# Ledger of designs, part 15: VH-VL binders against Non-structural maintenance of chromosomes element 1 (nse1)

Target 1, 232 residues: Non-structural maintenance of chromosomes element 1 (nse1), of Schizosaccharomyces pombe (q53ek2)
Amino acid sequence: MEKERQDGLSDKHKFILQYIMCRTAGVDNEQVRELVQEQYGETATVEDVINELNNSLHNFDFKIKRVQDQLDGRLTLHFQNLSGDPVSQMATPYPPVQIELMRKIIEWIMKCDDYQYSLTTLQIQKLSRKEMGLAPSVIESHLHTFERDGWLRQREGIWTFTNHALAELDAYLHNEYESNLYECNACREIVIAGYVCDCGYCLHVYCCKHLAHVNCINCNTPWANATVIGRW

## First folded at step 4 (VH-VL)

Design s16 (framework fv_ciduvectamig_arm2)
Fold by ESMFold2-Fast, scan of step 4:
Structure s16 (fold): chain C 232 residues (1-232), chain A 125 residues (1-125), chain B 110 residues (1-110)
Amino acid sequence: as target 1 above (232 residues)
Amino acid sequence: QVQLQQSGPRLVRPSQTLSLTCAISGDSVSSDSAAWSWIRQSPSRGLEWLGRTYYRSKWFNDYAVSVKSRITVNPDTSRNQFTLQLNSVTPEDTALYYCARGPYDFWSGYPFDYWGQGTLVTVSS
Amino acid sequence: QSALTQPASVSGSPGQSITISCTGTSSDVGAYNYVSWYQQHPDKAPKVLLYDVSNRPSGVSSRFSGSKSGNTASLTISGLQAEDQADYHCSSYTTSSTLVFGGGTKLTVL
């Protein structure tokens, strides 16, 4: 077993950091786990190494964020710049019209009716045409770019934020859309796929699967009767 | 290396407020890789987790049910510290109090990796 | 009255193995694999020995191992040494998003 101290960055730490930094859409925690075990031995954990990296990165206003998938609990790691505005970082490579479209899509997702936190392709086409006067082919091109760059995902014509986008937009969404946000009572992260009980107690789908109880732990009503958040 | 240094009064009278401070070095109180807890230890009750504070785009607090009505755990980013305030103390609050760093969430499963030196607080008149 | 039940004391001789149990409910130990074990020497803060039932932090001897079955987690110390004489505490995450501890076990190495 290899023992590592938390008083600085080793060459092994730098290798893991570079691996994460080079993957702009995020990296599976399990892939990093394999590298950590290869570098530090079988008892080494991703959490220990990431915490050691973050202690050093904090001095430079950088961090590695861990994001848990709200449906299956899969963990991904994302390198982030804390000194930058998340919206500005996301929007930097895009022309003004495309930046405006991204801001509109974020707003439409966040203000979606019936707790959906998602849009159909048809809804995006209609709203973009109505509010910005964009041609269908232009809208389609921009959506493809957002999907390619890892900001939006699409599943059978239903569009929502990727885990990467949620990591990047976390501060922005809290600042701009606090009244539209649900937070998971188990893990304290934003909920776009989950359940909210009439009492206000809210859980991600994955967090709900980890409870020993079929009923809300706050008010004891069945989760089967809870309002569904998101479309999946 | 992370160090936690505790300070505060060691003797508190019944009905008064118990106040302790935990100064952090080697990490930031607003680090998203950490949550900051208060834990106490007494011969009769063993170890008791009291509450925690942590930063995730905004500040959050979680508190044990037994103290929730009397407890506040507050961060101070300018001084890189966090405090425990426990109101309306009784002799049953006499204990060794620790501050501790834990993981950024309870789902990580990674436990308290750094502890303060401990402060024995006696509640008596 | 601790939330998790541990034996008050255990004893063993150098070179032997001992096991300490930690029994909870379906709302804590039985609900998650988020059980930790701490070692505490006199007049010192607790030190983490195991987390997530069986994972060892860097620098913790392989003589310390953990397991869980239903509502009971167990810490096993093999090849017992004089410096293992200490108090041992278990903890578990709960369905109420809180942490609870056991009453502690005093290990005496005879």
Scores: ipSAE 0.005, ipTM 0.525, lowest interface PAE 11.2, mean pLDDT 84

Design s17 (framework fv_ciduvectamig_arm2)
Fold by ESMFold2-Fast, scan of step 4:
Structure s17 (fold): chain C 232 residues (1-232), chain A 125 residues (1-125), chain B 110 residues (1-110)
Amino acid sequence: as target 1 above (232 residues)
Amino acid sequence: QVQLQQSGPRLVRPSQTLSLTCAISGDSVSSDSAAWSWIRQSPSRGLEWLGRTYYRSKWFNDYAVSVKSRITVNPDTSRNQFTLQLNSVTPEDTALYYCARDYYDFWSGYPFDYWGQGTLVTVSS
Amino acid sequence: QSALTQPASVSGSPGQSITISCTGTSSDVGAYNYVSWYQQHPDKAPKVLLYDVSNRPSGVSSRFSGSKSGNTASLTISGLQAEDQADYHCSSYTTSSTLVFGGGTKLTVL
């Protein structure tokens, strides 16, 4: 077999794959659309190319996942490893204590009070010191590394998962934290920024914004009365 | 209040294992607010932190790079104490050995607020 | 060699002020504000004097103060007294969850 097709992918597919793989924070869907049109012509779509890539990547336990931002609906593409333990894979370059801190942060975010799905810097410091005996400077160094590597996002001292982390951890979170998870009834993805009606019907902020002029479709209760999920 | 009492052999021959015990009173070795360290002092090296053990959901250890291959710091919850084992000792391991508590909380982080009395260990044939 | 650099000795007269420096790297002293200072009298264990750069434990005189700029922490003793004659050691946690000490400074009160 030709070396360029040894893995079942064309040269054009390999170019698009490498472009996505090299960007750990994800790649804007519109940038990939431009590349797809450049490589395959104006009739090609991102959806078709990604489906073709995933068909080949599945044999190697890899996938490209399209993520819709829960606040503004921006689409990004993320390269994902499906094999093994996702937390260990995320943390392969990290020392054991740092891996354990990541596992604990995931747990604390998922089990957070009042549907917050986020932690303040102060909460992480307090919990890490109590649960793991880590010095404040060590905790801050690890948090900076997690932010740099694209696993956690911080806005004004409020920490939560990046879109990349949500893609990578999706199966793990469903397996370990099913009872702590809400799924969007419109798009069927995990909700960490959204609204849940008293009836249990749940939507991302972005999904709800397009439906905000109507009451909950399931129980006809106004969305103004819904519980807010997340801090954003 | 907290007291740390050290015990163990004061003379060790080269290539043998140096073993010291630190008995704790006034606190628990498994306390959420404490870590338990061994520190040594010699004229040639000054103060040198060797390692620590602490309990948070499970036991953790941290060790200085210089001794990591030879050192074990172990807690004993039943006797409320912790031990130092340093393998394959050389004359360079001759030092005054201290155990110490690293105490911290949200309001007051003390790296080492209580120290044992110190044990001079001589490594000689 | 000690990981953190301190002057081997300093001296002063009663009533004067002296400063002892402690210089490390961006992975210890420069990383965050977790620097401690210890006072050690002959034949005694070290006693914590300052922690988190400038915080004093209960019972430590306000004559002792600490500061940090970049990779260097400093201990200042004002109104020097004869009882301040001792060895002074700095320490810092590292980004790898280990702890390092300075070489120590002998303070002589003349």
Scores: ipSAE 0.000, ipTM 0.411, lowest interface PAE 18.4, mean pLDDT 83

Design s18 (framework fv_ciduvectamig_arm2)
Fold by ESMFold2-Fast, scan of step 4:
Structure s18 (fold): chain C 232 residues (1-232), chain A 123 residues (1-123), chain B 110 residues (1-110)
Amino acid sequence: as target 1 above (232 residues)
Amino acid sequence: QVQLQQSGPRLVRPSQTLSLTCAISGDSVSSDSAAWSWIRQSPSRGLEWLGRTYYRSKWFNDYAVSVKSRITVNPDTSRNQFTLQLNSVTPEDTALYYCARGYDFWSGPFDYWGQGTLVTVSS
Amino acid sequence: QSALTQPASVSGSPGQSITISCTGTSSDVGAYNYVSWYQQHPDKAPKVLLYDVSNRPSGVSSRFSGSKSGNTASLTISGLQAEDQADYHCSSYTTSSTLVFGGGTKLTVL
């Protein structure tokens, strides 16, 4: 049928864009699908609407990025700023010391040599005091802010990146931490929750469940013997 | 709606380079949910996937083993297009060439295709 | 030869069911549940019919269904209609991060 001009957005497109932009932790693809179907009818797709939005947004160095959850494969949509340094952009409202702490936390998570890609509250407290001289109450306040703003998640004192942070930091992590990254052999995205065989073949938890074989397809070692990446 | 428009020479001499362009509208060549492929079709080989380019924080290229030494698939973000370069062509490269978008690149579901370009390799 | 094996032709009468097989190896069809099927009418580009073995895109009839066992994926068309007369192609992702196609199957509706 008819399509909209690339440089013009309908009021319905703007409504969907605002819905996504207002949700700092991302939006379920299924929630956006319901909204799209309500606005345009049952044959309308999220993919077409997001593509139309991104054509317009790219002129302003913005995009909506789709992220597949590494554990359950659920799709979420994230509004992303493409301009400038991603760490500075995510930390725009923060004082310089707090931005430095975020950069350090990213480094500590990425340089984990135990495959966990996560830090305990105690590890963050210890490293922040040692490397930055921050008081425990200041560290706790900053961690609360990072969790509130959707950059880090915490479960039982274990801290790692949110899907939103992974979307925002993706280019930064490839540029700064290439040698510390695992990439999924199926989908080519960064792995912080998955399995790596001793041969180096690596899959997200979600990608792994689609395999028909019990053994690694690259080296034939049982997947039961693979190293677990992440802590979830 | 996504549309793919192909262009390039339809006649190429043996030993020369086959060059085709696929112009994209309705999507970005750097879209992180898409991969951009070249696929050809001939009566003798059927459908044959040649290669793809895609952006996932950095650019990736994957190429079929049969053409890997001769093929380059390049994105052009400024013009929102991608190209096929196939070197040292032989009459066996005569085929109908398609560009296509793969939405979920694991299974290669190509949901949009170009119109096709019949390329003849002949003197 | 194509990387995946399909029968060259299959035929059926309106209202019947037919099945087209797509056989690969443990490095493609057997490795992942990432098999797609395409329908191609004369002088047209292929159109995606199924992906991830059995998922239908919006607008594809429920008469089309897919399955996989070991190294063989299958496309089943129930309630065969005249418009189903076309070429059918399977494809699979591989352990080398490449894509391979089957040889194609010509479906004739009698």
Scores: ipSAE 0.052, ipTM 0.641, lowest interface PAE 7.5, mean pLDDT 85

Design s19 (framework fv_ciduvectamig_arm2)
Fold by ESMFold2-Fast, scan of step 4:
Structure s19 (fold): chain C 232 residues (1-232), chain A 123 residues (1-123), chain B 110 residues (1-110)
Amino acid sequence: as target 1 above (232 residues)
Amino acid sequence: QVQLQQSGPRLVRPSQTLSLTCAISGDSVSSDSAAWSWIRQSPSRGLEWLGRTYYRSKWFNDYAVSVKSRITVNPDTSRNQFTLQLNSVTPEDTALYYCARGYDFWSGYFDYWGQGTLVTVSS
Amino acid sequence: QSALTQPASVSGSPGQSITISCTGTSSDVGAYNYVSWYQQHPDKAPKVLLYDVSNRPSGVSSRFSGSKSGNTASLTISGLQAEDQADYHCSSYTTSSTLVFGGGTKLTVL
């Protein structure tokens, strides 16, 4: 609807970009849709605006990424830096020891046994003390910071990646941990909450809702018998 | 606005390679919200999806069984375009060829199409 | 041959409702709720009408609706108008991560 400015983005596009960038844990797609419709009218779509933003942002190695929640399918938008080491960038305001702890937590989650892709508070405490010699109070403080800053989420003492962390770490995880990753056969994104059939066919919990059958479409085994990925 | 502009030879000899290019504006060929497809249309077969390329942390390609052994769909990030190469063509490959953007790729729908290129395979 | 079966033609008068079927197998239409419908006017590229069986893109009239039962998806056009005269194509995602189209249906508005 609006022509691109000489600097690459309209003022309305810059407003939407700033809105997304200021929400470091991500922004609900529906909230952005309301802003887009307020700025450009009822027929304007989030997707068109994000595509226009990404055309300009790619010149600077930045991107806005859509993430679909693996359990309920709700869409969020995340500002992403494509250049450099994602772990160091995520942890830029942190002391070196805290950056090392984040890097180790990522490794521990990715190499977790039994398809769990998560850690208990006790597991983090035990591993951090054993491998880094950190005091329990220091570990607890760092975990609260990671949760506050939107990198890890916790439910009933079970810790795993936020959607924001998955967006930021996507390329890093494929590069460093490809042998530890499951990919959804429907959407091709990383799976940390889903099901994998014995035949290898794998889906996010949400992607299973698009199946018309209760059996695996590849081997016809009931999904009730599939291995659960993640804790949720 | 997203636009897809097609180019390439409109006449190809049997046994040679059919090569078409789709130039993208208003989106990136490496956009993680898109997949980039080639579709052809003929009176005898109707619409026929041939293949797609898309980026999701790494490049993926999916190809229709009927052409899988002789097709390549290849992205070019530097020129923001993607190409179709179809080897060993026969007169049966005569068709109107479209490039298209698949949006939310697992739903399999195409929201933008190129203008179409009529390719004739004859000697 | 087309992978999905559609009637070659359908016809209706202005104001009527018509339905176009799209029949596949358990490996495409029956496997997923990922069926799309396209409208194509002469000498133009197809335009998406419906996706994921029944969802409408912005700008598509509520007169177009979709449904699916087993291996058959259906497009219904209510309040038929002269501008609806076109070819209609269904498509479905498959268990092989590919897409297939139907043979197309020519709609004539009498």
Scores: ipSAE 0.167, ipTM 0.682, lowest interface PAE 6.1, mean pLDDT 86

Design s20 (framework fv_ciduvectamig_arm2)
Fold by ESMFold2-Fast, scan of step 4:
Structure s20 (fold): chain C 232 residues (1-232), chain A 123 residues (1-123), chain B 110 residues (1-110)
Amino acid sequence: as target 1 above (232 residues)
Amino acid sequence: QVQLQQSGPRLVRPSQTLSLTCAISGDSVSSDSAAWSWIRQSPSRGLEWLGRTYYRSKWFNDYAVSVKSRITVNPDTSRNQFTLQLNSVTPEDTALYYCARYDFWSGYPFDYWGQGTLVTVSS
Amino acid sequence: QSALTQPASVSGSPGQSITISCTGTSSDVGAYNYVSWYQQHPDKAPKVLLYDVSNRPSGVSSRFSGSKSGNTASLTISGLQAEDQADYHCSSYTTSSTLVFGGGTKLTVL
């Protein structure tokens, strides 16, 4: 049954799958939409094609995940290994010191104070030097690599996860950092930029903007009084 | 199964260049999950890691500080092999030289080794 | 002198347990859980025995175990057998993205 299900995919489905799989940093939903409409016609949707692919992939512990950028709402598609192996979930091969630094950066982002889910360049430098003894030039080189490979994003010296990182690390973050983790109540994705009420009801920035609620549905507290998650 | 086969001269004179080749079968030298290292062994110093080459969108090299000024580890994708060049050798470079694979994705250390080449540096 | 310190030799009898230490610094053994152990029989290349301090490759006996405390990693062999007679080498990744080895320990099974 497993082989029959996999072999049953059309050549067009296999093309879409291969297109997504070979783009390890993720692929824009709009680019996939154009490919889907080109191959299946104007009425075909990305959602239908991805659902059909995922019906085959789940038997192999794989999934294509749709991730919405929490700041600009941009949708990206990511091929994900669900096996729970942290090394395979990181996707990009690195020397051991870079892997350890990435694991440490993940920890520092997840455990940072005041719901910030981000680190300044100075914080990364100080923590890397204190906890790992790394030279400043080595730290800088590794940060550039993580940004280039799409694991971290930086704006004005503030570092946090990309959509790619959140998709690839989703299971790892839930397993290791559940007590530090918020999920959006509207879309159920991990929140690194958003709002959380004292009751625990949480929305990322994009969902908050589109829902336009004045008060929290759960506790009726004004959103103006909610705790800000992230730096954005 | 991965196999590493070494070749090169076993006698080198002081001040000359030591050159060894490691031919790879069962894997690609440009595999983005692997790094390819040279390690030597002598009675006085035990095992010493010398350097490595690996492909991650482009080629990278890392070298031990003790040999960095004299060493080049170079891949050859057309022959699926990599080489060691160690310049200005002295009798202190007399050792059994190994090539080995390191798996970066699992962090699994040197899982496959070449057969070893005893290189003597003497006049 | 090697970068990591190991005893030159250890000995034991069949059925006993022995421990080999590997001492480095805060910039290698103390910095990461990337300590590996290798077993080497005469005229053979080293073979990985343990990696990431305590992980065993497939096919390695549970008699081999590893631990780390501060700057010192340890390999323990329980239920010592004649075939365990070999040289044992530790290694660690360093904060400068290099690898270092210990001096090696000759295990004699009496």
Scores: ipSAE 0.000, ipTM 0.410, lowest interface PAE 18.2, mean pLDDT 81

